# VH-VL binders against q9zuu9r114to356: the designs that were tried, part 17

Target 1, 243 residues: q9zuu9r114to356
Amino acid sequence: IAWKDLTVTMKGKRKYSDKVVKSSNGYAFPGTMTVIMGPAKSGKSTLLRALAGRLPPSAKMYGEVFVNGSKSHMPYGSYGFVERETQLIGSLTVREFLYYSALLQLPGFLFQKRSVVEDAIQAMSLSDYANKLIGGHCYMKGLRSGERRRVSIARELVMRPHILFIDEPLYHLDSVSALLMMVTLKKLASMGCTLVFTIYQSSTEVFGLFDRICLLSNGNTLFFGETLACLQHFSNAGFPCPI
Key: E = the ipSAE of ESMFold2; O = the ipSAE of OpenDDE; V2 = 0.75 times the mean of E and O plus 0.25 times the DockQ between their complexes.

## First folded at step 9 (VH-VL; framework fv_tiragolumab)

Design y5 (at its last look DockQ between E and O 0.82; V2 from the best seeds 0.00; counts 0 for: pae E 2.9 > 2)
Fold by OpenDDE, look of step 9:
Structure y5 (fold): chain C 243 residues (1-243), chain A 126 residues (1-126), chain B 113 residues (1-113)
Amino acid sequence: as target 1 above (243 residues)
Amino acid sequence: EVQLQQSGPGLVKPSQTLSLTCAISGDSVSSNSAAWNWIRQSPSRGLEWLGSTYYRSDWYNDYAVSVKGRITINPDTSKNQFSLQLNSVTPEDTAVFYCARESYDYWSGTYSFDYWGQGTLVTVSS
Amino acid sequence: DIVMTQSPDSLAVSLGERATINCKSSQSVLYSSNNKNYLAWYQQKPGQPPNLLIYWASTRESGVPDRFSGSGSGTDFTLTISSLQAEDVAVYYCQQYYSSPFTFGPGTKVEIK
C-alpha cells in the first residue's frame, strides 16, 4: 500500500482548518509493520481510515492511495480494520465468538471455518484463552484489556486479510501487555500480513519492532521512513525522537 | 507423497453395519491442515459426500444429513487411519466408497479433495 | 443444498479437437471477499477414483496438463480440453465447496469420436 499527497478534510474537526491530514506521503510493504504515530488530534486515526477507505461521509480525501501499484480502493474482505473500541459478546468464549463470525462471513465447509478460527486464535496468542468467556468490562471475571483487544484483532483475521489496519492497538495496555501485543503483531506480519496501525506513544522496546514510522503532528507528517532512520533524522536536527 | 489405502469387506447384508478403513501415509490423521472424508459413488446418487473427521485443537466429525444417525467416522491416531461405519444398511447404500483428503491453507483456504483412496465397492445384498 | 448440473451428459470428440463441458450451480459459488469461485473439476477413469484437475474454477492442480483449463464465475463454469488425447477419455465432474454439504455434478462422459 502507498499513499501520495493524501489530504483529508473534515468539517468541524479543527478550529482553524478543516484539514485533518495535510499532504501525507508514505507506504507499507507486504509483511511489515508500519506505525502512524502522533499525539491526540494529530490526524493519525484519520490517516488510517483514509488508507482503509473508511472515512466518514463528512470527510473528503484528496491525493491517491495505491494498492499493489494501482489506484484502487481495497475491496471488502481484502483488508481488516480494527477500531479502538470494539464490541465483543461477553457471553461467548473466544472460540465461540470467532466461530460465529466465521459462520456468518466465510464460505466453505465447517472444517475450513474451524480451521480459520483456530489459526486466528493461535496467531493472536489466544490459545490459553480460547475456551474462556470473553466477559464484560469486568477484568476480574472476563478477559483483560489486552486479551480483548487481541480477540478483536482475531475476529478480523478470520477473514484472512492481507492488510490489517488497527486503530490504537496499545490503547490502555500496560507495558507488558503492550509488548506482547507488538510481538504478536510482528509475528503476524512475518506470516505475510501487512500491518498499519496507530499509536500515541511507545516504549523503546516497542518502537524497535516497527519497520516504518509515520510521525504526525497537527496533520503534518514530520517523518516517514524506516524506524532506524527516525532516530537519526531527529538527532541530525538536534532534537530527540518524539516517541 | 500422500497415499490413502482402503480396506474392508465388499459385501454386507441388509440391516448390518458397513465398515471400512482408510490408512494414511505421507500425512497425519491429526493434521491441522487436513480433513479426512468419506465419499460414495453410485449410479443412482452419483458422488455423495458422507462425512469427515479432523483435528483442530479437538476432534470434530461432520456428517451428511442423508446418513446422519447411521454414520460414524473415527480416527485412529495410533495406526494413522480413519474408519467408516454405516449402520442399518439397505440395498440403497450399495456404492463405491472412497476416502479422501481435504486440504487446508490459511491464505488459500481449501483445495477440495486432492487425494483419494482406491475405492471399495460395497454391495448390500442378502 | 447447492445443486450442481452438467451438460452435456456425454460428449464424443475427435482426437486433437476441443472438448467443452459445462457446469452450473443452483447458487453462486463466488466469494466476494476474495473473488474466488469455490469450484473444482475432477477426472475419473474407469476403476479409479476421481482425480482433481482444477480448483478455484481455473487453477490447475499440480501435474495436470496445460490442455485442461477451467473458466467461469458465479454459477456458470466450463472445463475445456483444448486438444483431446486418448488418455482423456473419462467422466468429468464439477464440485462446489462453497457451502456444506459439498456437492458434485452428475458427470459428463467424454469419449473419442
Scores: ipSAE 0.830, ipTM 0.913, lowest interface PAE 0.5, mean pLDDT 93
Fold by ESMFold2, look of step 9:
Structure y5 (fold): chain C 243 residues (1-243), chain A 126 residues (1-126), chain B 113 residues (1-113)
Amino acid sequence: as target 1 above (243 residues)
Amino acid sequence: EVQLQQSGPGLVKPSQTLSLTCAISGDSVSSNSAAWNWIRQSPSRGLEWLGSTYYRSDWYNDYAVSVKGRITINPDTSKNQFSLQLNSVTPEDTAVFYCARESYDYWSGTYSFDYWGQGTLVTVSS
Amino acid sequence: DIVMTQSPDSLAVSLGERATINCKSSQSVLYSSNNKNYLAWYQQKPGQPPNLLIYWASTRESGVPDRFSGSGSGTDFTLTISSLQAEDVAVYYCQQYYSSPFTFGPGTKVEIK
């Protein structure tokens, strides 16, 4: 996927500028992790949604998005998109939830549907939780926020996406859970899934796991490139890498 | 090369149980990338899928509704085989029975039955 | 269940001529996500098990001669033998693998005139 001169405007009563994303350029290579980083209101979620074709009706997009060198939209089921907040069915086990998702969305043998579910469980490190209830409320609680986040990502994996867009995969995670999530996502990318996701901030350990970084501030792209180049760029300028 | 070798009796009396086995070489019955199927062929029905057995974290079976309740397909990991048991057979169950493999890969998906056994004619008569 | 039908039931073709076999499914077997048709063709010679000939509606299995070709999409599919040979005398079956239970067509018998 690549984008060129991508500008997104939104109608807003209390905003200074109607441009939320301003002339952004970038790309994501197959099987890599590309991270859109920035503070609140930097335009990172809007950029993510623009790339995925998921902009709200109040938004207008200008510029071009290319998929494998073509100005084509991605086929509906060829990519996954994980929202910041996702509804899960707490009365189901993790395996049941994923299996019913596969039954509703995929053609093919039941063997294939069960197989993709088990692969998604393993890919998201959910093996120890697979037979546990997701949990709804009160004394029925099963999974913590980190595991629930992994389940929401695993659900998208049953669609066999080549490109997975994730809005804030580290949202509401403690530092240990966040590191484990990033290690898991890095491994997922190495197995052939192209990841593009947003992050508000990261630790040094987490930052080192990214393949490419798109830094946003107030809608502007401050840097796009490989993680090592990002560190060198700001180190050579005498500044620590910005949030 | 994957090969499927069938064995079992060719004559079964009505109301008894039809029993066949399929020996696998070149693959494993417990492979996470394969499912093991039974298909029959008769002049009146043509080719008819009966069911499958496969392993993904646990053993599963899928059976055609037309034979559900009468059919059992069991793996035997020690012999690398899988079996067909069809209860309460009638002369309408007379057919050539085949075992067949289907395969799975996460990214490439799966196409249909790629390897077949040689076939076993089973006649249901007194 | 997806019902598969084939036409004609039987076909007699002169050696070296084109044979055309049609298959129709009661529901679409096209998966929009990958734009592939979940349809296979099998050849069954007398006294032998079926052999996979074509999958994904148009992809020849390894070792299948170029004279065999598959076409069509959605619900309507065609197997074409561009120049019939003596060894092509067989019954040909289409099969969908889009939805379980995976069903077969009734077969089309191809003979030499």
Scores: ipSAE 0.449, ipTM 0.729, lowest interface PAE 2.9, mean pLDDT 81
ESMFold2 (binder alone), look of step 9: mean pLDDT 92; pTM 0.942

## First folded at step 10 (VH-VL; framework fv_tiragolumab)

Design z1 (at its last look DockQ between E and O 0.91; V2 from the best seeds 0.00; counts 0 for: pae E 3.1 > 2)
Fold by ESMFold2, look of step 10:
Structure z1 (fold): chain C 243 residues (1-243), chain A 126 residues (1-126), chain B 113 residues (1-113)
Amino acid sequence: as target 1 above (243 residues)
Amino acid sequence: EVQLQQSGPGLVKPSQTLSLTCAISGDSVSSNSAAWNWIRQSPSRGLEWLGNTYYRSDWYNDYAVSVKGRITINPDTSKNQFSLQLNSVTPEDTAVFYCARESYDFWSGTYSFDYWGQGTLVTVSS
Amino acid sequence: DIVMTQSPDSLAVSLGERATINCKSSQSVLYSSNNKNYLAWYQQKPGQPPNLLIYWASTRESGVPDRFSGSGSGTDFTLTISSLQAEDVAVYYCQQYYSSPFTFGPGTKVEIK
């Protein structure tokens, strides 16, 4: 996926256009992790949604988005989008939840549907939790936030997306859970899924796992490039580490 | 490189149980990328899928409605084989029976039946 | 069940000529999310098991000669043998693997004139 001169505006009360994303350029290579990083209100979620074709009705997009070098729309089901929080069905086990998602969405045999579910479980490091209840209502014991987050991503993997957009995969995770999530996502990308996600903050160890970084501030792209080039760029300018 | 070798009797009396075995070389019956199928072929019905067995964290079977309740397909991991048992057979069950591998890839899904056994003619007659 | 039909039931083709076999499904076998048709073609020679020729409607299996090609989408599919050889005398079957159970076409017998 690539974007060029991408601008997103929102209508103001007095008919003024407010630019939330201002002339952004970037790309994501197949099978890599590309992160959109920035503080709250930097436009990172808006950029993510613009790339995925998920902008709200109140927003307008200008500029171009290319998929595999062609200006085209991604068809329904060819990509996955994981919201910051997704409500799960707590009365189901992880395996049941994913399996029913596969039954609703996929063609074919139970073998294929079960295989996709089992592969999604393995890909998201959920093997030890597969037969546990998701929980999250009433008095039921359930999964921790890190495991629940991985289940929500695994649900989107059932559709076998070529590109997976994730809004804040580290949201509400402690540092150990955040590192596990990023290691898991890095492995997933290496297996052939292209990842584009937003992140508010990262530790030094998590930061080293990113392949490419798009830094935003107030809608402006401060940097786009490889992780090491990002460190060099700010180090050469004499600025404090942006992490 | 994957080869399927069938064995079993060619004559079965009505109301008895048809039993066949398919030996696998070059792959494992417990492979996460394959399901192991039985298909039969008769002049009146053509090719007809009967069912499968496969392993994905646990063993599963899928059976065709036409034979459900009469069919059992079991793996044997120690011999790297899988079997067909079809109970209460009638002359209508007379066919050439094939075992076949159904391949799977996460991104593409199923490739269809890529490797077949040599076939076993089973005649159901008194 | 998705019903598969084929036409013609049989055909005789001179050596080196084109043979064309049609297959129709009662429901679409195109999965729009990956834009792939879940259709396969098999060749069965006398006394042998079926042999996979084509999957995804148009992709040749490894070792299948270039003279075999598949085309079509949705419900209508075609197998073409561009230059018939003596070893191509067989019955050809289409098969859908979109939904369980697997279903096969009735077959098309191809012979040399």
Scores: ipSAE 0.413, ipTM 0.706, lowest interface PAE 3.1, mean pLDDT 80
Fold by OpenDDE, look of step 10:
Structure z1 (fold): chain C 243 residues (1-243), chain A 126 residues (1-126), chain B 113 residues (1-113)
Amino acid sequence: as target 1 above (243 residues)
Amino acid sequence: EVQLQQSGPGLVKPSQTLSLTCAISGDSVSSNSAAWNWIRQSPSRGLEWLGNTYYRSDWYNDYAVSVKGRITINPDTSKNQFSLQLNSVTPEDTAVFYCARESYDFWSGTYSFDYWGQGTLVTVSS
Amino acid sequence: DIVMTQSPDSLAVSLGERATINCKSSQSVLYSSNNKNYLAWYQQKPGQPPNLLIYWASTRESGVPDRFSGSGSGTDFTLTISSLQAEDVAVYYCQQYYSSPFTFGPGTKVEIK
């Protein structure tokens, strides 16, 4: 995936006057991890949605998004998108929840559907939680935030997306859980899944796992490139990298 | 390379049980990337899928409605094989029976039946 | 159940000539999410099991000669042998694996004219 001169404006009453993303450029190679990093209201989530073709109707996008070198929208199912907050069915186990999704969305025999579910569970390191109730809302005992997030990602994996967009996978995670999540995602990328996700901030350890970084501030792209180059870029300029 | 070797009697009397075995080499009956199937072929019914067995954190079987209630497919992990039992056979069950592997990949999906046994003609006759 | 049909029932083609076999499914076997057709083609010679030639409607199985090609989408599919060889004499079957139960076509017998 690649984007060129991407600008996103939000509709203000009668006109599109509020630029949320300003002339952003970047790309993500297959099987790699590209992070869109920035502070709150930097436009990172909007950029992510723009790349996924999931902008709200109140938004207008300018510029171009390329998939495999072609200016086209990704078909439904070819990509996954995980919202920052996703609704899970607390009364189901992790396996049941994913299986339900597979039954509704996937073709093939039960063999295929069961296989995809099990692989998704394994990919997201949910094996120990496969038979656990998701919980939440009406249930006092349920999965922790980290596991819930992994379940949300696993749900999208059931569709076998080539590209997975994740909005703030580290949201509300402690440092250990965040690192574990990122290691899990790194493994997923190594399996051939292209990952593009947003984060507010990261530890040095987590930062080192990214292949490329798109640094946003107030809608502007301050940097795009390899992770190591980012550190050098800001160091040379006399500024610490906003990690 | 994956190979499937079938064995079992070629003659069964009406109302008796048809029993076949398929030995697997080059793969495991408990593989997470395969399902093990039985398919039969006759002039009257053509190629007909009968059922399968596969392991996904647990053992599962899928059976065709046409033979459901009479069919049992069991894996044998110790011998790396799986079997077919078809009860209460009639002359209409006469066919060449094949075991076959259905391959699976998480990202690509299934590739249908990529490896087959040599086939076993089973004749139901008095 | 998805019903598979084929045409013609039999086909006689001269050596080196093109052979075309058609397959039709009673329902679409195209999955919109990945844009893949869950259709396979098999070659069966006398006394042998079916041999997988094509899957996903157009992808050749490993070891299958280039003269074999699959095309089509949705409900209509075609297997083409660009230049018929003597070893290609066989019965060819299409099969859907889009939904359970998996079903096969009745087969098309290809002979040398």
Scores: ipSAE 0.829, ipTM 0.916, lowest interface PAE 0.5, mean pLDDT 93
ESMFold2 (binder alone), look of step 10: mean pLDDT 92; pTM 0.944

Design z2 (at its last look DockQ between E and O 0.75; V2 from the best seeds 0.00; counts 0 for: pae E 2.7 > 2)
Fold by OpenDDE, look of step 10:
Structure z2 (fold): chain C 243 residues (1-243), chain A 126 residues (1-126), chain B 113 residues (1-113)
Amino acid sequence: as target 1 above (243 residues)
Amino acid sequence: EVQLQQSGPGLVKPSQTLSLTCAISGDSVSSNSAAWNWIRQSPSRGLEWLGDTYYRSDWYNDYAVSVKGRITINPDTSKNQFSLQLNSVTPEDTAVFYCARESYDFWSGTYSFDYWGQGTLVTVSS
Amino acid sequence: DIVMTQSPDSLAVSLGERATINCKSSQSVLYSSNNKNYLAWYQQKPGQPPNLLIYWASTRESGVPDRFSGSGSGTDFTLTISSLQAEDVAVYYCQQYYSSPFTFGPGTKVEIK
């Protein structure tokens, strides 16, 4: 996926005057991890949605998004998108929840559907939680935030997306859980899944796992490139990298 | 390379049980990337899927409605094989029976039956 | 169940000539999410099991000669042998694996004219 001169404006009453993303450029290679990093209201979530073709009706996008070198929108199901907050069915186990999704959305024999579910569970390191109730609403005992987030990602994986967009996978995670999540995603990328996700900030350890970084501030792209180059870029300019 | 070797009697009397075995080499009956199927072929019914067995954290079986209640497919991990039992056979069950592997990949999915046994003609006759 | 049909029932083609076999499904076997057709083609010679030739409607199985090609989408599919060879004499079957139970076409017998 690649984007060129991407600008996103939000509708303000009668006109589109509020630019949320300003002339952003970047790309993500297959099987790699590209992070869109920035502070709150930097436009990172909007950029992510723009790339996924999931902007709200109140938004207008200018510029171009390329998929495999072609100016096209990704078909439904070819990509996954995980919202920052996702609704899970607390009364189901992780396996049941994913299986339900597979039954509704996937073709083929039950063999295929069960296989996809098990692989998704494994991919997201949820094996120990496969038979656990998700919980969270009516149930006092349920999965922790990290596991819940991984379940949300697993749900999208059931569809076998080539690209997975994740809005703030580290949201409300402690440092250990965050690192675990990122290691899990890194492994997923190594399996051939292209990952594009947003984060507010990261530890040095987590930062080192990214292949490329798109740094946003107030809608502007301050940097795009390899992770190591980012550190050098700001160091040379006399500024610490906003990690 | 994956190979499937079938064995079993070719003649069964009406009302008796048809029993066949399929030995697997080059893969495991408990593989996470395969389902093991039985398919039969006759002039009257053509190629007909009968059922499968596979392991996904647990053993599962899927059976065709046409033979459900009479069919049992069991894996044998110790011998790396799986079997077919069809009870209460009639002359209408006469066919060439095949075991076959259905391959699976997480990203690409399944692409039907890629390896087949040599086939076993089973005749139901008095 | 999805019903598979084929045409013609039999086909006689001269050596080196093109052979075309048609397959139709009673329901679409195109999966919108990945834009793949869950359709396979098999070749069966006398005394042998079916041999997988094509899957996903147009992808050749490993070892299958280039003269074999699959096309089509949705409910209508075609297997083409660009230049018929003597070893290509067989019965060809289409099969859907979109929904359970997997179902096969009745087969098309290809012979040399």
Scores: ipSAE 0.797, ipTM 0.902, lowest interface PAE 0.6, mean pLDDT 93
Fold by ESMFold2, look of step 10:
Structure z2 (fold): chain C 243 residues (1-243), chain A 126 residues (1-126), chain B 113 residues (1-113)
Amino acid sequence: as target 1 above (243 residues)
Amino acid sequence: EVQLQQSGPGLVKPSQTLSLTCAISGDSVSSNSAAWNWIRQSPSRGLEWLGDTYYRSDWYNDYAVSVKGRITINPDTSKNQFSLQLNSVTPEDTAVFYCARESYDFWSGTYSFDYWGQGTLVTVSS
Amino acid sequence: DIVMTQSPDSLAVSLGERATINCKSSQSVLYSSNNKNYLAWYQQKPGQPPNLLIYWASTRESGVPDRFSGSGSGTDFTLTISSLQAEDVAVYYCQQYYSSPFTFGPGTKVEIK
């Protein structure tokens, strides 16, 4: 995926436009992790949604997005998009939840559907939780936040996306859970999935797992490049890494 | 490299049980990337999928509605083969029966039958 | 059931000439989410089982000569043999694997002459 001179505006009632993303350029290579980083209101979620073709009706996009060399928005359902908060069904086991998602969303043989579910469970390190109830609202003990987040991502993997967009995969996770999530996502990328996700802040350890970084501030792209080049860029300018 | 070899009787009397076996070489019946299917071919019905067996953390079977309740497909890991049992056969069950491999790959791969057995003509008569 | 039809029922083609086989499904077998057509083509020679030629409507199975090609989308599909060889005499079947029951076309017999 690549984008060129990408600008996104939100239509204001008293004003005609407010640029949320300003002339952004970047790309994500197949099988890599590309991270959009920035503080709140930097435009990172808007950029993510623009790349995925998931902008709300109140937003307008200008510029170009290329997918596998094609100048087009991605087809509906050809990619995965994981929202910041996802509704899970607590009365189902992890395996049941994913399997019913496969039955509802996929054509084909039952063997294929079951196999995708089992691969998603393995890819998201959910094997020990597969037959456990998701749980939640009715005072029943359920999965912790990290496992719930991994189930949310696994649900999107059932669609067998080649590109997976994740809005804040580390949202409300403690530092140990966040590190394990990023290790899991790195392994997922190495298996052939192209990952593009947003992060508000990261530890130095998590930062080292990223392949490519897009730094945003107030809609502006401050840096785009490989992780090592990011460190070199700020070192050359005399500033510490913005982690 | 993958080869399926069928065996079993070619003549069965009505109301008896049809029993066929498919031996696998070049792959494993317990492979996580394959399902093992039975398909039949008759002049009246053409090609018709009957069911499968496969292993993904546990053993599973799927059967076509047309034969549900009469069909059993079992793996045999020690012999690396799988079997078909079709109960209460009638002359309408006369067909050439094939075993076939269905492969799976998470990102890409064949979602159809890539390797077939040689076929076994089973006649159900009088 | 998704009904699969093929035309012609039988086709005679001179050696080295192009053979064209059509397949229609009663419903679309295109899954818009991945933009793939769940359609396969098989070759069956006399006394032999079917052999997979094409899957995803246009993707050639490994070991299949490049004279075989598939095209089409949605409900209309075509198998083309660009230069017919003697060994290509067979019955050709299309199959949908979009939804159960997974149905096959009635076949198209290809002969030399």
Scores: ipSAE 0.446, ipTM 0.745, lowest interface PAE 2.7, mean pLDDT 81
ESMFold2 (binder alone), look of step 10: mean pLDDT 92; pTM 0.942

